# Designs tried in a protein design chat: miniprotein binders against Guanine nucleotide-releasing factor 2 (C3G). Part 12

Target 1, 226 residues: Guanine nucleotide-releasing factor 2 (C3G), of Drosophila melanogaster (Fruit fly) (o77086r1339to1564)
Amino acid sequence: KSLEIAEQMTLLDAELFTKIEIPEVLLFAKDQCEEKSPNLNKFTEHFNKMSYWARSKILRLQDAKEREKHVNKFIKIMKHLRKMNNYNSYLALLSALDSGPIRRLEWQKGITEEVRSFCALIDSSSSFRAYRQALAETNPPCIPYIGLILQDLTFVHVGNQDYLSKGVINFSKRWQQYNIIDNMKRFKKCAYPFRRNERIIRFFDNFKDFMGEEEMWQISEKIKPR
Key: E = the ipSAE of ESMFold2; O = the ipSAE of OpenDDE; V2 = 0.75 times the mean of E and O plus 0.25 times the DockQ between their complexes.

## First folded at step 6 (miniprotein)

Design w3
Fold by ESMFold2-Fast, scan of step 6:
Structure w3 (fold): chain B 226 residues (1-226), chain A 95 residues (1-95)
Amino acid sequence: as target 1 above (226 residues)
Amino acid sequence: SPEAIRLLKLALEWIKLALELDPNDEAIKRLAEALREFAEALSEIKQGNPEALKEISRALQELTKALEKDPNDEAIELLKFAVEILEQAIERLKE
């Protein structure tokens, strides 16, 4: 059932997200060093595995009608994730459905229109304005998209000097860093009130045997040749 | 100075984050509490008291030396951010 799957995905995401320590995010933005950011790396890896698992699940189906049914199941899961403010898994699945190997295949008009409407949330125009507005209006519990948090911290670090001149710190840089961290901390405090299903959680915690990028393109091209 | 007050508030928030990250480490708690006391003392100082500002600057330098003794502690990294902000608040209070 799509709802139960979305709830279990959210419980796992919440566990991984709350394990991330603030210094890991700050140090990663500064040094890009995975060894100093083990919990952040696990959370980011889970996002990528989720996306690749969804793509592989769709591409391994040999029947076109069965592929459409599974895409519709993912869309239903995404609708539940969006309602429970799990932007991270929502965007992981969206990145799968909007990936090159998947997007290029022929889908029913309804599927294409729904995916397009979901992509409006992550439109990068005006520095992800649509997503930032949605997040600002969101009340905890919530799992934000970690990729944008990392991007914002990295841009603040790279784009701003630590000091404006001798002995004068860049107040704007320090305040921007704090605001990003404070928003992340705010979302870590609230737990989701869902009942655990250990079977489903164990499955998502231990993704195996998904396809690599090259294999996905090869299979996509066999399904719909150029 | 409105700018000094904004910096003091920011420093207090970083200190609070450090305390929440490692609440059971006695050394971290004592260092964070000392920094919080400095931030509060700075907020009470009138700009025209140069002796109080010098004394607090000296105390902050001693805390900075204590933080440098454990460079790989994650809570210490947050306290270092607070120290940097407090140093700037002191400079603006001098004006």
Scores: ipSAE 0.000, ipTM 0.308, lowest interface PAE 11.8, mean pLDDT 77

Design w4
Fold by ESMFold2-Fast, scan of step 6:
Order: sequence, then C-alpha cells, then structure tokens
Structure w4 (fold): chain B 226 residues (1-226), chain A 94 residues (1-94)
Amino acid sequence: as target 1 above (226 residues)
Amino acid sequence: SPEAIELLKFAVEILEQAIERLKEGDPDAVRLIKLAIEWLDLAVELDPNDPAVQEITDALNRLKDAVDRLREGNPEAIDYVNKALEHIREAMQR
C-alpha cells in the first residue's frame, strides 16, 4: 500500500535525520570531509540509493504497462510524502522520475504533466525559491532536503570571509549560518506518530540491488532507441 | 535579547559535543570549541550592554584557554570547557 510505504520511508528518514549532529554539518560545509560526518554521509547516501533503486525498479520491467503502473505507484508514494512534509524522500523519487534514462521514455501525458508540476518545486534557476517558500510555510514534523542545506552552508562559508577586515567579524555570515542551523534543530524535535513495520524499514535501510548510470542508459536505449 | 539567548543555547550544544569528542581523544574537538567562540562573540556583538556580557566574556576566556591547552597537549582542556559552560548557563539566567 502506497501510504504505508511512504510512512515507513518517513520513519527511516526521520531516524537518519535526527542522528545528524549539527557540528557534522558545520564541519562538512567548512572542510568537505566525509570521515568527520558519518551520520550526515549515511543520510545523503540513503537519498542517492533511494533514487537509484527507483530508477532500476522501473527500467528492469519488460512490459510497458508494468513500467507505467510502477511509475504511477511512485507518484502516489510521492504525494503521500509531500503531505507528510518529507521533502527528502519526495525529492529522491522525483530525481529518479526526472532522470534522463526514465524521462526519455516519454510517458502518458498525465504522467509527464504530473512530474513536470513536481519539478516546479525544485526549480534551481531561481535559487530554489518555490522550495524555500514551501519549507518556510511548513510546520514540524518535517524532513527537509539536506542537499540544499549543505549547499547553503557551503555557499555562506565560501562566499563570505570570517572577517570583513582585521578584527572585524562578518556578522552577516554568522547570522546566515545560525538561521540554517536553527531550522534544522526545529525540524529534528518533532516525531512522526506512525506505527513501525520493520520488514519495510529493513528493506529501505538495506539497498544493495541497483544499476549503475551506464547500465541504466543502455537499458533505456533498448526500450526506446534514439 | 531573544536572539542572543538562542546563540548561547547553540554554543552550549556545540560545547557539549566538544566534551564528548575530548573524552574520546578526537582532535576535532578544537574545531567545535572555535565554533562556540564565534557564536559567543556574535552574542556579545548583538547586545554589548546586556548585564550577561561579563559572564559571556568569562566563558570566552575559558574557551580560548582550552584551545591553548589542547595545542600544548594538556588534558586540562576539558575542565576549561566545563567552566565555560557554567558561565554560559549563568548568562542565560540573567
């Protein structure tokens, strides 16, 4: 059932997100050192594995109607994730459906229009304005998109000096860092009240069966030649 | 100010994690201490006339001492961090 799957994905995301310590995020933004941010790395790796798993699941199906049914199932899961304010898994699945190997197969008009509407949320050309507005209006519980948090912290660190001149602290840089961290803390404190299904949680916590990018393109081109 | 108090709370969280890393012998503890110093400096800058400024300044001095002790390989650094936490908690009450 799509709702139960979305709930279990959200419980796992919440566990991984809550384990991330704020100093991991700040140190990673400063030094890009993965060894010093193990919980952060596990959370970002889970996002990538989710995306690749979804792509592989669709591409392995031999029948066009079965591929369409699975895409519709992912869309239903995404709608539930969005209602739960789980932006992280929502965007992981969206990145799969909007990936080159999947997108080029040219789905039914309804599917294409729905995916396009989902993509409007993460339009990066305006610095993710739509996403930032949605997130600002979101009440906990919520799992934000960690990729944008890391990007923002990195840009604040790289684009701003620690001092404006010798001995003069860069007040603006520290305020931007504070606001980003405060939002993370706010979302970490509120738990989701879902019942655990350990079978589903273990499945998502143990992804190991997915294709590499080159294999995905090869299969996509066999399904629909250039 | 409410904003300064939030910065103090954030500094407390960072320093508590620094203590855990110090107990494990993790040299990254010095990075966390330096981050706390930055947030405390910002809190003072936000409200330099706050009655709590002296407590925050005392905490800053203790943390700077902790950094120096760590550079010298002195295990007393953890005691300086704990003393800084006491000053920060007092500042939050005032």
Scores: ipSAE 0.006, ipTM 0.294, lowest interface PAE 10.0, mean pLDDT 79

Design w5
Fold by ESMFold2-Fast, scan of step 6:
Structure w5 (fold): chain B 226 residues (1-226), chain A 98 residues (1-98)
Amino acid sequence: as target 1 above (226 residues)
Amino acid sequence: SDPAVQEITDALNRLKDAVDRLREGNPEAIDYVNKALEHIREAMQRDPNDEAIELLKFAVEILEQAIERLKEGDPDAVRLIKLAIEWLDLAVELVKES
């Protein structure tokens, strides 16, 4: 069950990721304009919806034992996503489990330790070294975390001038942009060999059943008052 | 074949020739880069998609700087030419996908 769910999530992620065109990424880095990057925006929005859906599903459960059962189910799905190199959905679910409204509810020690171990992959204090190392060791098929790609492109653009002096191209900036794009292109060329389940895919492609951030905090505080 | 793809392919061949000539120490590389620029500009006139045009503009910018480096005898010109080749390869893929 959890394996099939992870496979279908990965097929949908792969479809959305493959539709992203290289110029969308370059224009987003330059202008931050969502109108010029519709497929990129759809893919990043799907990441956010997945995270918010998972949080909402957990917070709606009235019983603490039922919440623990569902968190363990998400953890099992995440383990499958990691094995199939779907970093995007893996990190979307991790962001849900490590979100303030969820994290504060005092889970069993085993759950807390497992989530903490998953967070080591995205330790931002080391410039995402663990994630970058894992990605470098990953063979296609793979769906990378688009948020870091966009962050890197934005930092390359903002931190580096187009020219080092009058008429001289900033060589480092162009090489960094090229390498980021080349890696993304490499991952887009390989397809996942999973059997499609349209019912599950439609659910994840059209989930509208989630709370906003303020509502999630209110429910969290109702479950466990400060 | 697609006329835009043909022009980009002609530009790529000229740039590969420029790289080979620079490996041999030949100053004729500037002429090959200039011919590549002509082909890139012609490709832009063949109505490729907007995304391909963006990459072609990046290639033009890089190659114009490669010419200045070549005039100064700077060996880093080879790196700029190779980078332009990669961007043109991406442009060919975008034109074919459209």
Scores: ipSAE 0.006, ipTM 0.256, lowest interface PAE 9.5, mean pLDDT 79

Design w6
Fold by ESMFold2-Fast, scan of step 6:
Structure w6 (fold): chain B 226 residues (1-226), chain A 95 residues (1-95)
Amino acid sequence: as target 1 above (226 residues)
Amino acid sequence: SPDAVRLIKLAIEWLDLAVELDPNDPAVQEITDALNRLKDAVDRLREGNPEAIDYVNKALEHIREAMQRDPNDEAIELLKFAVEILEQAIERLKE
């Protein structure tokens, strides 16, 4: 059931997101050190594994009709995730459906149009304006997209120096870091009121088997040659 | 200096986050004492009183005591950032 799956994915995302400590975020921004940011790294890895699991699930199906059924199931799950403000898993699945190996396959017009409409939310050419606006209008509970958080932290770090000149602190940089962190804290304070299903949660917490990028392209090209 | 007030307020925000991150930390009282000193410093600056520097120095003393009591505090990096900001605030106040 798509709704229950989306709810359990959201509970797992909320648990992982809530465990992220502010010092981890600040240390990652400063030195990009994963060993000092274990919970942040776990949350980021979960996003990546979710995306790669979805791609692998679709590509392993040998029947075109079955592939379409599974893509439609993912779309249904995504609609539930978006409604409950789980941007992180929503975008993980979107990144799978809009990945090169998946996108190049022939899909029903309706599927292609829905995926295209979903991509409008994360258009990076406008510095994620649509996403930032949607997030600003979102009331907690909410799981924001970790990729943009990391990108913004990296931008603040590399685009701004700790000091404007010898001994003068760049307080603009400090304010930007504070605002990013304050937004994360705001979203972490509200819990989702869903009941746990340990079987489903354990499944999503243990993504160990999925294809690598090269294998995905090879299988995609066998399904639909250039 | 408007810059000094801005820096002190920024330090207050970071210390508030440190307390919120670990409200049960044994060092929370030292951090709270620092916050009270900084709020006094802001009030003194609004009144045009030169004593603001003394309040900022007292806040720094409290933060350093907090760091010494719990060097493995989850909020240690926030405390370090607050120290950097407040040291700059003192330089601006001396101008």
Scores: ipSAE 0.013, ipTM 0.392, lowest interface PAE 7.7, mean pLDDT 79

## First folded at step 7 (miniprotein)

Design j1 (from i11 with F36W; at its last look DockQ between E and O 0.74; V2 from the best seeds 0.00; counts 0 for: pae E 2.0 > 1.5, pTM O .678 < .8, unsure alone 67.777 < 70, SAP 73.069 > 70)
Fold by ESMFold2, look of step 7:
Structure j1 (fold): chain B 226 residues (1-226), chain A 99 residues (1-99)
Amino acid sequence: as target 1 above (226 residues)
Amino acid sequence: SQEIHDALKEISRALQELTKALEKDPNDEAIELLKWAVEILEQAIERLKEGDPEAIRLLKLALEWIKIALEFDPNDEAIKRLAEALREFAEALSEILKQ
């Protein structure tokens, strides 16, 4: 069931998200050094593994009808993820469906149009305006897109001096950093009411079963030659 | 008042200790963050002395950054105890101002 799968993906995301410590986020935004941010690394690796796992599940199917069924299943899962405010898994799956090896295959127009509409949420025009509006209207529980949090903290760090002049503290910089962190902390505190389903969790197998990028491209090119 | 003068003297002592600690360990993020948080706290107190309503907003900013600095877990036990004392002071002052 698509709803139950979305709930279990969200439970796994929340488990990793709540372990991320604020120092890790601040240090990564400053230096982008993964060695001092282990819980953040696990969370971002989870995002990538889920995305590659989804791509692999689709590409390994020899039958075009079966690939189409799986894409439609992922679309249903994404709709549930959006409703439960799990933007992170939503974007991991969207990244999979919009990846080169997948997107270049010829899909039904309905699928193509749904993926295009999903991409509108992450449209980078006006600094992710659509996503920021959606997030601003969101109450906990929520798992935000970690990539934008890190990008915002990096931009504040790079784009602002610590002092405006000798002895004049740049309070605006400190408020901007705090507001980003405070918003993240607000979402860390609220738990999802889902119960763990060990059968589904075992099926995911930590999303470890995926192909590398070169293998995915080779399979994609065999399915649809250039 | 006398309370404000005592507070500013205590803050000046704290900044001196943090500056010395940062000289011994320039890479300690907790000390660096704590130092700027205490600088914000100092300016909040100065504005309170002038009757500036911005004092309350800056006090909140200082308090929250002290809390964040404590999440970094300072290596120096004396610095950790100083940070806890500053957090308690800022919380107490915040409660007084809301009355």
Scores: ipSAE 0.488, ipTM 0.801, lowest interface PAE 2.0, mean pLDDT 87
Fold by OpenDDE base, look of step 7:
Structure j1 (fold): chain B 226 residues (1-226), chain A 99 residues (1-99)
Amino acid sequence: as target 1 above (226 residues)
Amino acid sequence: SQEIHDALKEISRALQELTKALEKDPNDEAIELLKWAVEILEQAIERLKEGDPEAIRLLKLALEWIKIALEFDPNDEAIKRLAEALREFAEALSEILKQ
């Protein structure tokens, strides 16, 4: 069940990721115009919906034991996603488990330790070094975390002038941009050998069944008062 | 070699066509990328004449940016012609550098 869920998440991610064109990524890094990057926006929206969906699935459970079972199920799914090189859904689920409304609840030590170990992959204090290394060692098929690609391109765009002087192009800027894009391109052909499971896909229901952030906090504080 | 000379001539022709296209829509992002690619290519050619080992890397970079620019407008005939001319040039250059 957890493997099959991970496979279907990966198929959905792959379908959306492969539709992203390189021009959309470059345009978004330059001007952040959502209208010029429709496939990129759909992919980003999908990531957010999945995270909020996972949060909602946990918080709607009244029994603490059932919440723990659900978190443990997500952890199992994440382990499969990681093996499939699906960093997008892996990080979407991690963002759910590490979210304030969920993290503040009382969890078994083993759950807290596993979530912490997953957070080490995206440790911001090390500029995502562990993630970057893992991605560099990854062969296709793979779905990268798009947020870091956008961040890196934005950083290169803002941090470097287009020209060093009149008529002298900044080659370093162009190399940095190219290297980021090339690393994305190598994963654009996401040929996962999984079969579509319509039952599981229907269960996801495009991850539209989620509550807002304020509602999540209200439920969390009701479960565990401040 | 004659092949490099012919390829450079075709590149020059394609660049002239692109320049005319740029004049029509200077705010097009694909055109801006092509302008950058052309400038990189020009620098690569100059450095090749000087025997600079970095010239090949710059040539590769220019070619890759042309490919990216083509993704903005894959139907642009001027970009297609430039990309073809640049591929021919890169192939000819690769053969010379292997000797």
Scores: ipSAE 0.502, ipTM 0.770, lowest interface PAE 0.9, mean pLDDT 86
ESMFold2 (binder alone), look of step 7: mean pLDDT 68; pTM 0.619

Design j2 (from i11 with E64R; at its last look DockQ between E and O 0.02; V2 from the best seeds 0.00; counts 0 for: pae E 9.2 > 1.5, pTM O .647 < .8, unsure alone 67.597 < 70, placed apart)
Fold by ESMFold2, look of step 7:
Structure j2 (fold): chain B 226 residues (1-226), chain A 99 residues (1-99)
Amino acid sequence: as target 1 above (226 residues)
Amino acid sequence: SQEIHDALKEISRALQELTKALEKDPNDEAIELLKFAVEILEQAIERLKEGDPEAIRLLKLALRWIKIALEFDPNDEAIKRLAEALREFAEALSEILKQ
């Protein structure tokens, strides 16, 4: 059941990921105009909606044991997402379980330890070394974490000029951008072999049914007062 | 001027607070992203000090990353307040520079 949910989340991610054009990603670091990156924006909005949807599913439950059951279900889904190389949905759900309103609730030690262990993959302490190593060993199909690609491109832009002089292109900067993009291009060429399940897709309802930040914090504080 | 020097001093303090927070919670992605955004903000202010026209673009890029960090919802409420203050500061600076 959790496997099938992970597969359908991955199909939705893949539909949006494959539509992202490489120029949209390169433009992110150089231009602040959202209209020029429509497919990238849809993909990142999907990430946020999935994360908030998951938080809402947990927080709406009034019974503590039911909340623990749902968290354990999301943990099982995340394990499947990791095995199918969907790092983006894996991180979206991780950010939900590790979010302030959720994390501050006192969970059983086993749940806390599992969430902490999942964070090791995305640990930034050595420039995301664990993630980069895992990704380098990953064969398609894969949906990479787009945030790191965007962060790397931003860093290259901040550290380099576009032109060395009038009309002279900085090829070193462009070569660095190409190397960062190469993993994304490698994974766009392959599709997941899963069948679409319309019942599950309709259940997700594009992850649009979620609470806002203020409401989530108010519910969290009602469960565990400060 | 004194205003730019004071801004750089406050940015340096913010970076120290974020570094300490990350040491306590190295897996908090929101803190990591916020630190990245503040580093871009520091560079924007340095470029403004030098009269570099890239300062405004870097400022807007820093704002974009601050907003992304807030979407991840920092675990530490004091860090969340710092992020909101930094966003308000960067927005105000962006508005005066458009003049």
Scores: ipSAE 0.011, ipTM 0.480, lowest interface PAE 9.2, mean pLDDT 79
Fold by OpenDDE base, look of step 7:
Structure j2 (fold): chain B 226 residues (1-226), chain A 99 residues (1-99)
Amino acid sequence: as target 1 above (226 residues)
Amino acid sequence: SQEIHDALKEISRALQELTKALEKDPNDEAIELLKFAVEILEQAIERLKEGDPEAIRLLKLALRWIKIALEFDPNDEAIKRLAEALREFAEALSEILKQ
């Protein structure tokens, strides 16, 4: 079951990721115009919906033991996603488990340690070094974390002028942009050998069944008062 | 050198015609990327005339950006034809520079 769920998440991610045109990523880093980058926006929205969906699935459970079972199930799914090189869904689920409303609840030591170990992959204090190294060593098929690609391109865009002087192109900027895009491009052909499972796809229901952030905090504080 | 200049002029003209044809969609990022690739090629040619070894690096960079532009709409025949012409030009220049 956890493997099959991970496979279906990966198929959905791959379908959306392959539709992203490379110019959408460059354009979004430049002007952040959502209307000009429709496939990129659909992919980013999907990531967010999945994270909020996972949070909602945990918080809607009244029994602490059932919440622990669900968290443990997500941890198992994440382990499969990691093996499939699906960093997108892996990080979406990690964002759910490490979210304030969920993290503040009382968990078994083993759960807290596993979540912490997953967070080491995306340690911001090390500028995502562990993730970047893992991605560099990854062969296709792979679904990268798009958020870091956008962040890196934005950093290059803001930190460098397009032209050094009139008619003189800043080639350093263009090389930096190319290197980021090339690293994304090598994963654009996501050929995962998984079969579509309509039952699981229907269960996801496009991850639309989620509660807002305020509601999540209210439920969390009801479970564990401040 | 004159052949290169003539080829660049033809490519620039084709880009201008394509841009006019696409005036219906001024936000075609693929065209902007191709224009940028042409600018890199022009600078590469200028540096070649000066004997600058960085010219080869610029040609390689231009070719890479052409490939990116082609990925925006691989089915656009106009973009495809332009990218192919630019690629052939960049390859020819690269061969001349290796001699």
Scores: ipSAE 0.046, ipTM 0.524, lowest interface PAE 3.1, mean pLDDT 83
ESMFold2 (binder alone), look of step 7: mean pLDDT 68; pTM 0.614

Design j3 (from i11 with E29L L33M; at its last look DockQ between E and O 0.61; V2 from the best seeds 0.00; counts 0 for: pae E 9.8 > 1.5, pTM O .674 < .8, unsure alone 65.247 < 70)
Fold by ESMFold2, look of step 7:
Structure j3 (fold): chain B 226 residues (1-226), chain A 99 residues (1-99)
Amino acid sequence: as target 1 above (226 residues)
Amino acid sequence: SQEIHDALKEISRALQELTKALEKDPNDLAIEMLKFAVEILEQAIERLKEGDPEAIRLLKLALEWIKIALEFDPNDEAIKRLAEALREFAEALSEILKQ
């Protein structure tokens, strides 16, 4: 069942990912205007909604054993997502399990250790070296972490002038932008071979049923007071 | 060198047309990106004039950015046709240089 859930999450991600136009991504790096990047905004919003949806599913459960059952289910889903190269959903769920309101609750030692091991993939201290190594070895189909693509393009834009002097174009900047975009285009072209399961898609309900950060903290502190 | 001179003249005309189009629609991102792509093409051709081997790499880069600008889909049919003509010109020049 958890494999099938991961497959359906990946289908939904892929639908949104393939609609992103390359101009939207370049424009985001320059001014982050939502009106000029509608498909990108839908994709990044989907990431956030999935993460908050998962947090809410855990925090709304009154029974501690039910909460542990659901965390273990998400861990199984994440393992499947990693195997099918859906890094974006994998990181959305990891963000949920590693969020402050969730992490501070008392979990079994095995759960805590497993979440910690998952965090090694996204370690940022060496420019996401572990993630970049994994991605470089990844063949399509793949849904990469969109946040890092946006970060890389923003870094190239902010750290480089368009012109080195009047009439002299900064071609190093343009090659860096091209390489990032080319890699993204490679992953957009390959489809996942999964069939839609309307029962599971309805269960997700577009991941719209979630709580805000402040509300989640209040519930977390009610479960485990300071 | 005569072919290079003719090419630079055509590029200058294309930049003037793009500038006029931006005056008509100053918020058309596709036209802005196309103007940038054509500026790269101009520099590639200037380097060809000097026999600089970097010219071929810049020509390839200009081609890719023209394709990116076309993905923005300019909101002016004449400008879209100009962009397609510039892409075909750059491709033809690239084929000549492989000889």
Scores: ipSAE 0.006, ipTM 0.356, lowest interface PAE 9.8, mean pLDDT 79
Fold by OpenDDE base, look of step 7:
Structure j3 (fold): chain B 226 residues (1-226), chain A 99 residues (1-99)
Amino acid sequence: as target 1 above (226 residues)
Amino acid sequence: SQEIHDALKEISRALQELTKALEKDPNDLAIEMLKFAVEILEQAIERLKEGDPEAIRLLKLALEWIKIALEFDPNDEAIKRLAEALREFAEALSEILKQ
């Protein structure tokens, strides 16, 4: 069922998210060194694998009706993910559905409208305002979108010096960093009441079964020539 | 007040001990965060001596950074003990300043 899939995705995300140490996100924002942030890197890799996995599951289907059924199933899963405050997996799947290889295919109007409505949550032109507001109103348990946390910390790091002068700490920078980290900490205790389903977890197989981006484009262009 | 002066002296001593402990591994991010917390506390103390109302805000910020530092390496007992000591001093100072 779509609900059970969403629950298992959320359990996997929660297990990885809770392992991220606050130092890792601060260090990554400063140095962008993946080796120094192993739990953060595992979490971001998991996000990417899930997105590529979902793209691959759709594109490997030869029949247009079967592709449409799969997209509709992902939309149902996304609705459940949104209800359980799992923004990470929600956005991973949205990234799949809004990807160039998938989006260029012919879809029913209803699918296109639903995907567009989901994209409104992460409208970059509004600096993710809708997402930020939704997150502010969210109570734990929740898995936030880590990409925005990293972006915000990076922006604070690049835009502000650590010191205003010799021996004078830039307190504004430290407050900005703290506010971002505090919001992340609020969700670090992710206690989802879901039971592990080994069958579904095995079905995911760590989302390792995906094709490369070039292969995705080739298949997409074969389905719908330019 | 004499109480504020005594609390500041204890905090300064704790900060000096912390600074010495932090010199052991300068590449530890937890240590870097604690260094920032210490520097914020030092500045807060200086501003308190001057009667600057922003000093209370700096103390609050320092306390929050100490809490963050404690979360970096929960398994390092030395960092934990040091952060706890700093927290206790900062909290005591905050209470004295609210009076």
Scores: ipSAE 0.163, ipTM 0.611, lowest interface PAE 2.1, mean pLDDT 84
ESMFold2 (binder alone), look of step 7: mean pLDDT 65; pTM 0.546

